# VH-VL binders against q9yh85r1066to1250, part 39

Target 1, 185 residues: q9yh85r1066to1250
Amino acid sequence: ASCIVSGYGHYLTFDGFSFDFQSSCALVLCTTIHGACERSDTFPTFTVTVTAKNEDRDTSLACVVKQVEVEVFNYYIVIHRAYKYTVMINNERLYLPLKLGQGKVNIFAFGFHIVVETDFGLKVVYDWKTFLSVTIPRSFQNLTYGLCGRYNGNPDDDLVAAGGTPRFGVTDFVQSWAKRDTFCR
Short names: E, the ipSAE of ESMFold2; O, the ipSAE of OpenDDE; V2, 0.75 times the mean of E and O plus 0.25 times the DockQ between their complexes.

## First folded at step 24 (VH-VL; framework fv_navenibart)

Design c2 (at its last look DockQ between E and O 0.71; V2 from the best seeds 0.75)
Fold by ESMFold2, look of step 24:
Structure c2 (fold): chain C 185 residues (1-185), chain A 121 residues (1-121), chain B 107 residues (1-107)
Amino acid sequence: as target 1 above (185 residues)
Amino acid sequence: QVQLVQSGAEVKKPGSSVKVSCKASGYTFSSYFMSWVRQAPGQGLEWIGGIIPEFGYTNYNAKFQGRVTITVDKSTTTAYMELSSLRSEDTAVYFCAREPGRTYPYGMDVWGQGTTVTVSS
Amino acid sequence: DIQMTQSPSSLSASVGDRVTITCKASQSIDSYLAWYQQKPGKAPKFLIYAASSLQSGVPDRFSGSGSGTDFTLTISSLQPEDFATYFCQQLYDNPYTFGQGTKLEIK
């Protein structure tokens, strides 16, 4: 299943629910880390976070994806659009392509996209501008949280915030997944 | 051996569309970015766009966005470029070219033979 | 769009001459630059990648250098088969763009 972020703050969840929201906050798209700790290495844990920026130069309110963060295994991977064809890995900037942990994580360019792949099937594809895709295998059904939803075949429950979803709560849902500033815009 | 073989020359009227094919052989089709580049008479090279066959994602030159569609058929290892609303300035030789994927930006290491498209009233 | 400016636009030279062609980018492209050779009626031939790395099967009389905005292609001793048009291409940002070409002619 794939979760899509596209220009003008468009989101499509794993279960096919669509919503729009424009935010400059760092937002958790997809995480397996929510609530209680799991046993060591039973399922790989990961978090994918997106940070957007309104592009003032075009007079439209297009949101560019400024930064994508992938935390997986013991790697903290930062992809920033200002530093094309490089990534930060545990605070060290490295040039593509990269093969980490004997193939546990592969990071490479393909056309005008950067791709992060893991050996368990997580795939993150980013075009350095407005398009971001997160793909996970079926084995992660019911194991994910965040703006990409629950991956359980039910789009009506994708807007889960901590403590539940208000009746018309896209704003509250998005803000609940903001990493450092629930009130940013 | 690695080859990109394109469809034959075409003569088109203004306002119509053209679809050029590019049959790839001799390599793992999905591992290479497929680009389309044109060269008008007396002009240099102009990149139109490309596609990642493995994922189906495209990149387009904004000059052509809205008029061009690039697709692949992985089962026949064939790429297609369709250009609509043709004008006389679209008269050119159209090339497909592959670029290694899963690495860093490299360059177009293998090119098709070119397809001449002539747009005339 | 990143503009690629080649100089000279044309060049006359003799077999055995050393030739230098310059390519300048309108912004830094790091080393994401390729060079191609094109003969009339034919598709471009890939020569150099990453600004300075020679593609397999290309004679070592060809070399490339530069990073950032300023790049050169050098042919150290021209052969008869080297008379062609040469293009640089940036691969840093969408759209890919090419220089206008340098036509290398026999004197």
Scores: ipSAE 0.693, ipTM 0.874, lowest interface PAE 1.0, mean pLDDT 86
Fold by OpenDDE, look of step 24:
Structure c2 (fold): chain C 185 residues (1-185), chain A 121 residues (1-121), chain B 107 residues (1-107)
Amino acid sequence: as target 1 above (185 residues)
Amino acid sequence: QVQLVQSGAEVKKPGSSVKVSCKASGYTFSSYFMSWVRQAPGQGLEWIGGIIPEFGYTNYNAKFQGRVTITVDKSTTTAYMELSSLRSEDTAVYFCAREPGRTYPYGMDVWGQGTTVTVSS
Amino acid sequence: DIQMTQSPSSLSASVGDRVTITCKASQSIDSYLAWYQQKPGKAPKFLIYAASSLQSGVPDRFSGSGSGTDFTLTISSLQPEDFATYFCQQLYDNPYTFGQGTKLEIK
């Protein structure tokens, strides 16, 4: 299933729940990390984080994806809008295409998109603008947390806060998944 | 062998629609970005749009936004380009072309033979 | 859109000549530039990506150079089969855009 971030802060969870929100905070889209999610010894862990930015346009307010972070295996992958067709791997900027860990992670340009894919089926697609998708295999059902939801076929329980609250309002839900820093309080 | 085979020539009236097909063979269909490019008689090349076959994500030239639809059928490894509200200015040879993604170098390394679309009253 | 401007639009040369075609982008495209050769009635043929890679089967007499906004395609010694129209293409931003073409004719 795929989780989509697009347009003016539009979110679509794995289970098909849609909501809108605009934030400049780094937001956890999808994670399987212990402490935030139920631990599994069977599946690899990963976290996808998105940072958006509101931009005024001539006719409307657009929300662009500024940065995408992918934490998988021992790699911290940063894709920044300002550095098109490059990525930061553990704080080193590299050019595409890339194969990490003997092919465990494959990063390449696909037309106007960058694709990060792993050997266990995680796929992150980003166009350096407004479109971001996270795709994971069915085997990850009910193993995910974050803005993309629980991936259990039930969109009604997708608003699960970082603290484990099973249902939350959209604003509180999104804010619970925000990484706090100097600019995100 | 790697090849892209396009559908035959089309003659259309203004205001109608045309759908051109591009059958891919000899390679992993989902591993290459598929673009559509046209060339009016005696003119240069103009990119129409493209698609990531694996996901179905499309990118369009804003010039054609609202009139063009690009799709793929992965089961038949065929890409389609549909252009509606045809005008005389749409008269051109239309090409499909694949572009590597997972591999290097970048560029449209394989092209279809082209499909002539003629729009006339 | 990124504008790609080729120069010259046309040129005449003889077999054995050194030929240089220039492509200028309206803004930096880093190295995301491709060159194509097209003969009448045929689809374009991919030649070179930027300055670093020749497509398999492309003769060594073809070479590319440049980055940023200025790019060059060079044919070191023109052969009879090289007379054609050449196009540059930027692969950096949506939409893809092509130069207007350079027609290389026999003198």
Scores: ipSAE 0.849, ipTM 0.927, lowest interface PAE 0.6, mean pLDDT 93
ESMFold2 (binder alone), look of step 24: mean pLDDT 93; pTM 0.951

Design c3 (at its last look DockQ between E and O 0.73; V2 from the best seeds 0.77)
Fold by ESMFold2, look of step 24:
Structure c3 (fold): chain C 185 residues (1-185), chain A 121 residues (1-121), chain B 107 residues (1-107)
Amino acid sequence: as target 1 above (185 residues)
Amino acid sequence: QVQLVQSGAEVKKPGSSVKVSCKASGYTFSSYYMSWVRQAPGQGLEWIGGIIPELGYTNYNAKFQGRVTITVDKSTTTAYMELSSLRSEDTAVYFCAREPGRTYPYGMDVWGQGTTVTVSS
Amino acid sequence: DIQMTQSPSSLSASVGDRVTITCKASQSIDSYLAWYQQKPGKAPKFLIYAASSLQSGVPDRFSGSGSGTDFTLTISSLQPEDFATYFCQQLYDNPYTFGQGTKLEIK
């Protein structure tokens, strides 16, 4: 299954639900970590976070994917569009391609895309501009949360807020997955 | 052993479309990005777009966005480039070229022989 | 689009000469630059990747250098088969763009 972010803040969840939203906050797309106390010791844990930036070049189209963060195993991976063909790995900038942990994580370019793939089947593909996809294997059904939804074949429950509370609408849902800080409140 | 073999020359009228094929052999098709590049008579090279064969994800030069479609058939290891609404300025030799994937930006290491497309009358 | 400007547009030289062709990018492309050779009626031939690395089968009289915005291709001792048109290409950002070419002719 794939979850897609495309230009102008368009989202397509794992279960096929589509919605639109624009935010400059960092947003959790897909995580296996839900709630402060919840843990999953059965499967590899990961979190994929996207940060969009409003560009003032074209007021009708103001949204670009600025940064993608992938937290998996012991790696905190930051991909920023201003630093093409490099990534931050645990606060160290490295050039592509990368093979981490004896192949547990591979990071490479393919045309105008950067790809992060793991040995358990997580694949994150980003075109340095407006397109981002997150692909996970079927074994992660019912194990994911975030803007990409629950991955349970039911789009009706894709709008589960952070902390597990259902939300009434897209705005509340997206804001519940926002990472808040001094610059995003 | 590695080969990119393109379809033959085409003569087209303005307003029509053309679809050029590029048959790949002798290598792992899914490991290489496939680009299309054109060269007008006596002119330089112009990149049109490309595709990640395994994923079907494309990148297009914005100049051609809306007029070009790049596809692959993985079962025949063949790439296609279709250009619509042809005009005389589209007269060129059209090349397919592969670029190593799964690495860093490398360059187009193998090129097809080229397909001449003539748009006139 | 990143503009690639080659210099000179054409060059006349003799066998044995040292030849230098330059390529300037309108913004930094790090070292993501390739060089190609093209003879009339043929597809381009890949020469240099990553600004300075020789492709397999390319004679070591060819060399590349540079990073950021300024790049050079050098042929240390020109051979008869080297008379062709040479192109640089940036691979940093969409769209891929090429220099306008440098035609190397026999004097």
Scores: ipSAE 0.730, ipTM 0.887, lowest interface PAE 0.9, mean pLDDT 87
Fold by OpenDDE, look of step 24:
Structure c3 (fold): chain C 185 residues (1-185), chain A 121 residues (1-121), chain B 107 residues (1-107)
Amino acid sequence: as target 1 above (185 residues)
Amino acid sequence: QVQLVQSGAEVKKPGSSVKVSCKASGYTFSSYYMSWVRQAPGQGLEWIGGIIPELGYTNYNAKFQGRVTITVDKSTTTAYMELSSLRSEDTAVYFCAREPGRTYPYGMDVWGQGTTVTVSS
Amino acid sequence: DIQMTQSPSSLSASVGDRVTITCKASQSIDSYLAWYQQKPGKAPKFLIYAASSLQSGVPDRFSGSGSGTDFTLTISSLQPEDFATYFCQQLYDNPYTFGQGTKLEIK
């Protein structure tokens, strides 16, 4: 299934729940590192984080994806909008295409998109603008947390906060998955 | 042998639609970005749009936004380009062309033979 | 859109000549530039990406250089089969855009 982030702060979870939100905070889209999931050695762990920013235009306010972070295996992958067709791997900037861990992670340009794919089926696609997708195999059902939801076929339980508690409001839900820093409090 | 084979020439009336096909063979279809490019008589090249075959994600030249639809059939490794509301200015040779994604270098390294689309009243 | 401007639009040369074609982008495209050769009635043929990547089967008399906004295609010694139209293409931003072409004719 795929989780989609599109322009103007549109989100679509794995289970098909859609919501809108605009934030400049780094937000956890999808993670398998949560509670009991941290103890599992059956499935690889990963985290996808997105940072958006609002751009004022003459006719409309658009929300663009500024940065995408992918943590998988021992790699911290950063894709920044300002550095098109490059990535930071553990704080080193590299040019595409890239194969990490003898093919465990494959990063390449596909037209106007960058694709990060792993040998276990994680796929992150980003166009350096407004489009971001996260695709994971069915084997990860009920193993995911974050804005993309629980991936269990039930969109009604997708609003699960970082603490594991259900939220009824989109604002509270999204804010619970925000990484706090100097600019995001 | 790597090749892209396109459908035959089309003659259309203004306001109608045309759908051109591009059959890919000899390579892994999902590993290459598929673009559509056209060339009016005696003119240069104009990119129409493209698609990631594996995912179905499309990119369109804004000039054609709303009139063009690019699709793929992965089971037959065929790409399609449909252009609606045809105008005389759409008269051109239309090419499909693959572009490496997982490999290097970048560029459209294999092209179809072209499909002539003529729009006339 | 990124505008690609080729110079010259046409030129005449003789076999054995050194030929240089220039492509200028309206904004920086880093190194994401491709060159194509097209003969009448045929599809374009991919020649070179950026400055150092020749497509397999392309003679080494073809070379590319440049980055940012200014790019050059050079044919060190023109051969009879090289008379054609050449196009540059930026691969940096949506939409892909091509130069207007350079027609290389026999003198």
Scores: ipSAE 0.833, ipTM 0.916, lowest interface PAE 0.7, mean pLDDT 93
ESMFold2 (binder alone), look of step 24: mean pLDDT 93; pTM 0.949

Design c4 (at its last look DockQ between E and O 0.71; V2 from the best seeds 0.71)
Fold by ESMFold2, look of step 24:
Structure c4 (fold): chain C 185 residues (1-185), chain A 121 residues (1-121), chain B 107 residues (1-107)
Amino acid sequence: as target 1 above (185 residues)
Amino acid sequence: QVQLVQSGAEVKKPGSSVKVSCKASGYTFSSYFMSWVRQAPGQGLEWIGGIIPELGYTNYNAKFQGRVTITVDKSTTTAYMELSSLRSEDTAVYFCAREPGRTYPLGMDVWGQGTTVTVSS
Amino acid sequence: DIQMTQSPSSLSASVGDRVTITCKASQSIDSYLAWYQQKPGKAPKFLIYAASSLQSGVPDRFSGSGSGTDFTLTISSLQPEDFATYFCQQLYDNPYTFGQGTKLEIK
């Protein structure tokens, strides 16, 4: 299953629900870590976070994906569009391609895309501009939260807030998955 | 052995569409990005776009957005480029070219023979 | 778009000569630059990747250097088969762009 972020703040969840929202906050797209004491002994934990920016000067409603963060195993991976074909791994900037942990994580270019793959089937694809996809294997059904939803075959429950509370609207849902920042909206 | 074989020359009227094929053989099709590049008579090279064959994700030169569609058929290891709303300035030789994936940007290591597209009324 | 400017647009040389062709990018492209050789009526042939790395099967009289914005292709001792047009290409940012070409002619 794939979750898609595309231009103008378009989101398509794992279960096929679509919504629009523009935010400059760092937003949790997909995480297996939700609430206190949640864990999975069968599959690795991960979090994918996206940060967009508004390009009001060129197009008043346009959003680009500025930064993608992938936390998996003991790696904190930061992909920033200003530093193409490099990534920060635990605060060290490295050139592509990368093989981490003897192949547990592979990071490479493919055309104008950067790809992060894990040995358990997480795949993150980012075009350095407006397109981001997160793909997870079926074994993660019912194990994920965030803007990409629950991956449980039911698009109507994809909008679970970070505290596990049903949301009243898209704005509340998105803001609940925002990481705190003094200058984001 | 590794080769890209393109479809034959086309003559088209302005306003029509053309679809060029590129049959790949001798290598793992899914491991390479497939690009399309054109060269107008007496001119340099211009990149049109490309595709990740396994995923179907594309990159397009903004100059051609809205007029170009790049696709693949994985079962026949064939890439396609369709250009619509043709005009005289689209007259060119169109090449497919592969670029190694799963690394860093390297360049286009194998090219098709080219397909001449002539747009005239 | 990143503009790639080659110099010279053409040059004449004799077999055995050393030839240098330059390519300048309108902004830094790190070392994400390739060189190609093209003969009339043929598809381009891949020569050099990453600004300085020689593609397999390319004779060692070809070499490349540079990073950032300024790049060179050098042919240390021209052979008859080297008379062609040469293109640089940046692979840093969408769209890929090519230099306008340098035509290398026999004197």
Scores: ipSAE 0.755, ipTM 0.900, lowest interface PAE 0.7, mean pLDDT 87
Fold by OpenDDE, look of step 24:
Structure c4 (fold): chain C 185 residues (1-185), chain A 121 residues (1-121), chain B 107 residues (1-107)
Amino acid sequence: as target 1 above (185 residues)
Amino acid sequence: QVQLVQSGAEVKKPGSSVKVSCKASGYTFSSYFMSWVRQAPGQGLEWIGGIIPELGYTNYNAKFQGRVTITVDKSTTTAYMELSSLRSEDTAVYFCAREPGRTYPLGMDVWGQGTTVTVSS
Amino acid sequence: DIQMTQSPSSLSASVGDRVTITCKASQSIDSYLAWYQQKPGKAPKFLIYAASSLQSGVPDRFSGSGSGTDFTLTISSLQPEDFATYFCQQLYDNPYTFGQGTKLEIK
């Protein structure tokens, strides 16, 4: 299934729940890590984070994706809008195409998009503008957390905050998945 | 042998629609971005749009937004380009062309033979 | 949209000549530039990506150079089969855009 971030702060979860939100905070879209120490013994762990910003245009409600972060196989992958067709791998800027871990992670350009794919079926697609998608195999059903939901076939329980608490408000839900820093408090 | 084979010439009335097909063979269909490019008589090249076959996600030239639809049938490794509300200015040769994704260098390295679309009253 | 401007629009040359075609982008496209050759009634043929990536089957007399906004296609020694129209294309941003073409004719 695919989770989509697009345009004007539109989100579509794996289970088909849609909501709108605008934030400049880094937001956890999808993670298999719940809490500080929970790791799966049978499945690879990963985290996809997105940072968006509003357009500087006075009349535009469009949100652009500023940065995408992918943590997988001890690689910290950063894709920034300002550095099109390049990526940061563990704080080193590299040019495409890239194969990490002897093919465990494959990063390449596909038309106007960058694609990050893993050998276990994680796929992240980003166009350096307004489109971001995260695709994962069915084997990850009910193993994911974040804005993309639980991926369990039930869109009604997609608003699960960090820590596992169900939320009924989109604002509270999204804010619970925000990474706090100097610019996001 | 890698090749793209397009459907035959079309003659259309203004206001109608045309759908051109592009059959891909000899390579992994989902590994290449598929673009559509047209060329009016005696003119240059104009990119219409493209599609990531594996995902079905499309990118369109804003000039054609709302009039063009690009699709793929992965089971037959065929790409389609449908252009509606045809006008005389749409008279051109239409090409499909693949572009490497996983493989570099970038660029449209294989082209179809072209499909002539003529729009006339 | 990124505008691609080729120079010249046309030129005449003789077999054996060194030929240079220029392509200028309205903004920086890094190295995301491709060159094509097109003969009458045929589809474009991919020649070169960026400065040093020749497509398989393309003769060594073809070379590309440049980055940012200014790019050059060079044919070191023109052959009879090289008379055609040449196009540059930026692959940096949506939409893809092409130069207007350079028609290389026999003198």
Scores: ipSAE 0.662, ipTM 0.864, lowest interface PAE 1.0, mean pLDDT 92
ESMFold2 (binder alone), look of step 24: mean pLDDT 92; pTM 0.946

Design c5 (at its last look DockQ between E and O 0.73; V2 from the best seeds 0.70)
Fold by OpenDDE, look of step 24:
Structure c5 (fold): chain C 185 residues (1-185), chain A 121 residues (1-121), chain B 107 residues (1-107)
Amino acid sequence: as target 1 above (185 residues)
Amino acid sequence: QVQLVQSGAEVKKPGSSVKVSCKASGYTFSSYFMSWVRQAPGQGLEWIGGIIPELGYTNYNAKFQGRVTITVDKSTTTAYMELSSLRSEDTAVYFCAREPGRVYPYGMDVWGQGTTVTVSS
Amino acid sequence: DIQMTQSPSSLSASVGDRVTITCKASQSIDSYLAWYQQKPGKAPKFLIYAASSLQSGVPDRFSGSGSGTDFTLTISSLQPEDFATYFCQQLYDNPYTFGQGTKLEIK
């Protein structure tokens, strides 16, 4: 299934729940890590984070994806809008295409998009503008958290806060998945 | 042998639609971005749009937004470009062209033979 | 849109000549530029990506250089089969855009 982030702050969860929200905070889209102790020995762990910003144009309500972060295996992958067709891998900037871990992670350009693929089926696609998609295998059903939902076929329980609350309003839901820093409080 | 084979020439009336096909063979269809490019008589090249075959996600030139639809049939490794509300200015040779995704170097390295579309009253 | 401007629009040269074609982008495209050769009635043929990558089967007399906004295609010694129209293309941003072309003719 695929989770979609598009311009103007549109979100579509794995289970097909759609909501709108605009935030400049880094937001956890999808993670298999919930709490300090939930690491699966049977499934790889990963986290996809997105940071968006509003356009400075007075007439535009477009929300641009500024940065995408992918944490998988021992790699911290950062894709920034300002550096097209490059990525930061563990704080080192590299040019595409890239194969990490002898093929465990494959990063390449596909038209106007960057694609991050893993050997277990995680796929992240980003166009350095307004489009971001996260695709995961069916084997990850009920294993995911974040803005993309629980991936269990039930869109009604997709608004699960980071603290484990099964249902939240959209604002509280999104804010619960925000990474707090000096710019996001 | 890697090749793209396009459908035959089309003659259309203004306001009608045309759908051009591009059959790909000799390579992994889903590993390459498929673009459509046109060339009016005696003119330069103009990119229309493209598609990621594996995902079915399309990217269009804003100039054609609302009039063009690009699709693929992965089972037949065929790409399609449909252009509606045709006008005389749409008279051109239309090309499909693949672009490496997983393979370097970048650029449209294989082209179809072209399809002539003539729009006239 | 990124505008691509080629220079010259047309060029007359003789076999054996060194030929240089320039492509200028309206904004920086880093190194994401491709060159194509097109002969009458045929589809464009991919020649070079950026400065260091040649398509298989392309003679080494063809070379590319440049980055940012200014790019150059050079044919070190023109051959009879090289008379054609050449196009540059930026691969940096949507939409893809091409130069207007440079027609290389026999002098």
Scores: ipSAE 0.661, ipTM 0.864, lowest interface PAE 1.0, mean pLDDT 92
Fold by ESMFold2, look of step 24:
Structure c5 (fold): chain C 185 residues (1-185), chain A 121 residues (1-121), chain B 107 residues (1-107)
Amino acid sequence: as target 1 above (185 residues)
Amino acid sequence: QVQLVQSGAEVKKPGSSVKVSCKASGYTFSSYFMSWVRQAPGQGLEWIGGIIPELGYTNYNAKFQGRVTITVDKSTTTAYMELSSLRSEDTAVYFCAREPGRVYPYGMDVWGQGTTVTVSS
Amino acid sequence: DIQMTQSPSSLSASVGDRVTITCKASQSIDSYLAWYQQKPGKAPKFLIYAASSLQSGVPDRFSGSGSGTDFTLTISSLQPEDFATYFCQQLYDNPYTFGQGTKLEIK
């Protein structure tokens, strides 16, 4: 299944629920850290975080993905649009391509996309501008939280706040997954 | 033996569409980005767009936005470029070209032979 | 779009000459630049990647240098088969863009 962020703050969850929200906060798209951790002790834990901003243009419709963060294994990976074809890994900037942990994580360019893929099937694809996808295998059903939802075939429970409680409103849902910042919405 | 073989020349009327094929052989199709580049008579090279074959994700030159669709058929290792609403200035040779994926931006190391598209009344 | 400006647009040279073609980007592209050779009626031939690395099978009389915005292609001793048009291409930002070409004519 794939979760998609596209221009103008459009989100499409693993289960096909769509919503729109524009925020400058770092937002948790997909994480395995909340929930059935025993089911994931043989699968690695991970978190994918997105940060967007409005472009310096006349139209408020130009919302770009500024930064993508992937935490997986012992790696903290930061991809920022201002530093194309490089990534920060554990606070050190490195040029593509990268093979981490003897292939546990591979990071490379493919056309105008950067791809992060792991040996367990996580794939993050980012075009340095407005398109971001997160793909996870079916074995992660019911193991994910965040803006990409629960991955259980039921869009009614995709709006689960941090802390596990369902929420009605998109604003409250998004804000519950925000990492706070003084420049944040 | 790495090879990109394109479909034959086409003559089209303004307002119609053309679909050019590019059959790849001799390499792992999913490991290379497939681009389309055109060259008008006596002119330079212009990139149209490209596709990640495994994922179907595309990048397009905004100049062609709304008129071009790039697709692949993984089972036949064939890429396609369809250009609609043709104008006389679309008369050109259209090339497919592969670029190594899974690396850094590298360059187009193998090109098809080109497909001449002529748009005239 | 990143504009790629080549200089000169055209030149004539004799066999054995050293030829330098320059390519200037409108903004930094790091070293994400390729060079191509194209003969009339044929597809481009890949020469140089990463600004300075020679593609396998390309004669070592060809060399590339530069980073940032200013790049050069040098042919150290011109041969008759080097008659062609030469293009640079940036691979840093969408869309890929090519220089306008440098037509090299051998007298």
Scores: ipSAE 0.722, ipTM 0.879, lowest interface PAE 0.9, mean pLDDT 87
ESMFold2 (binder alone), look of step 24: mean pLDDT 93; pTM 0.951

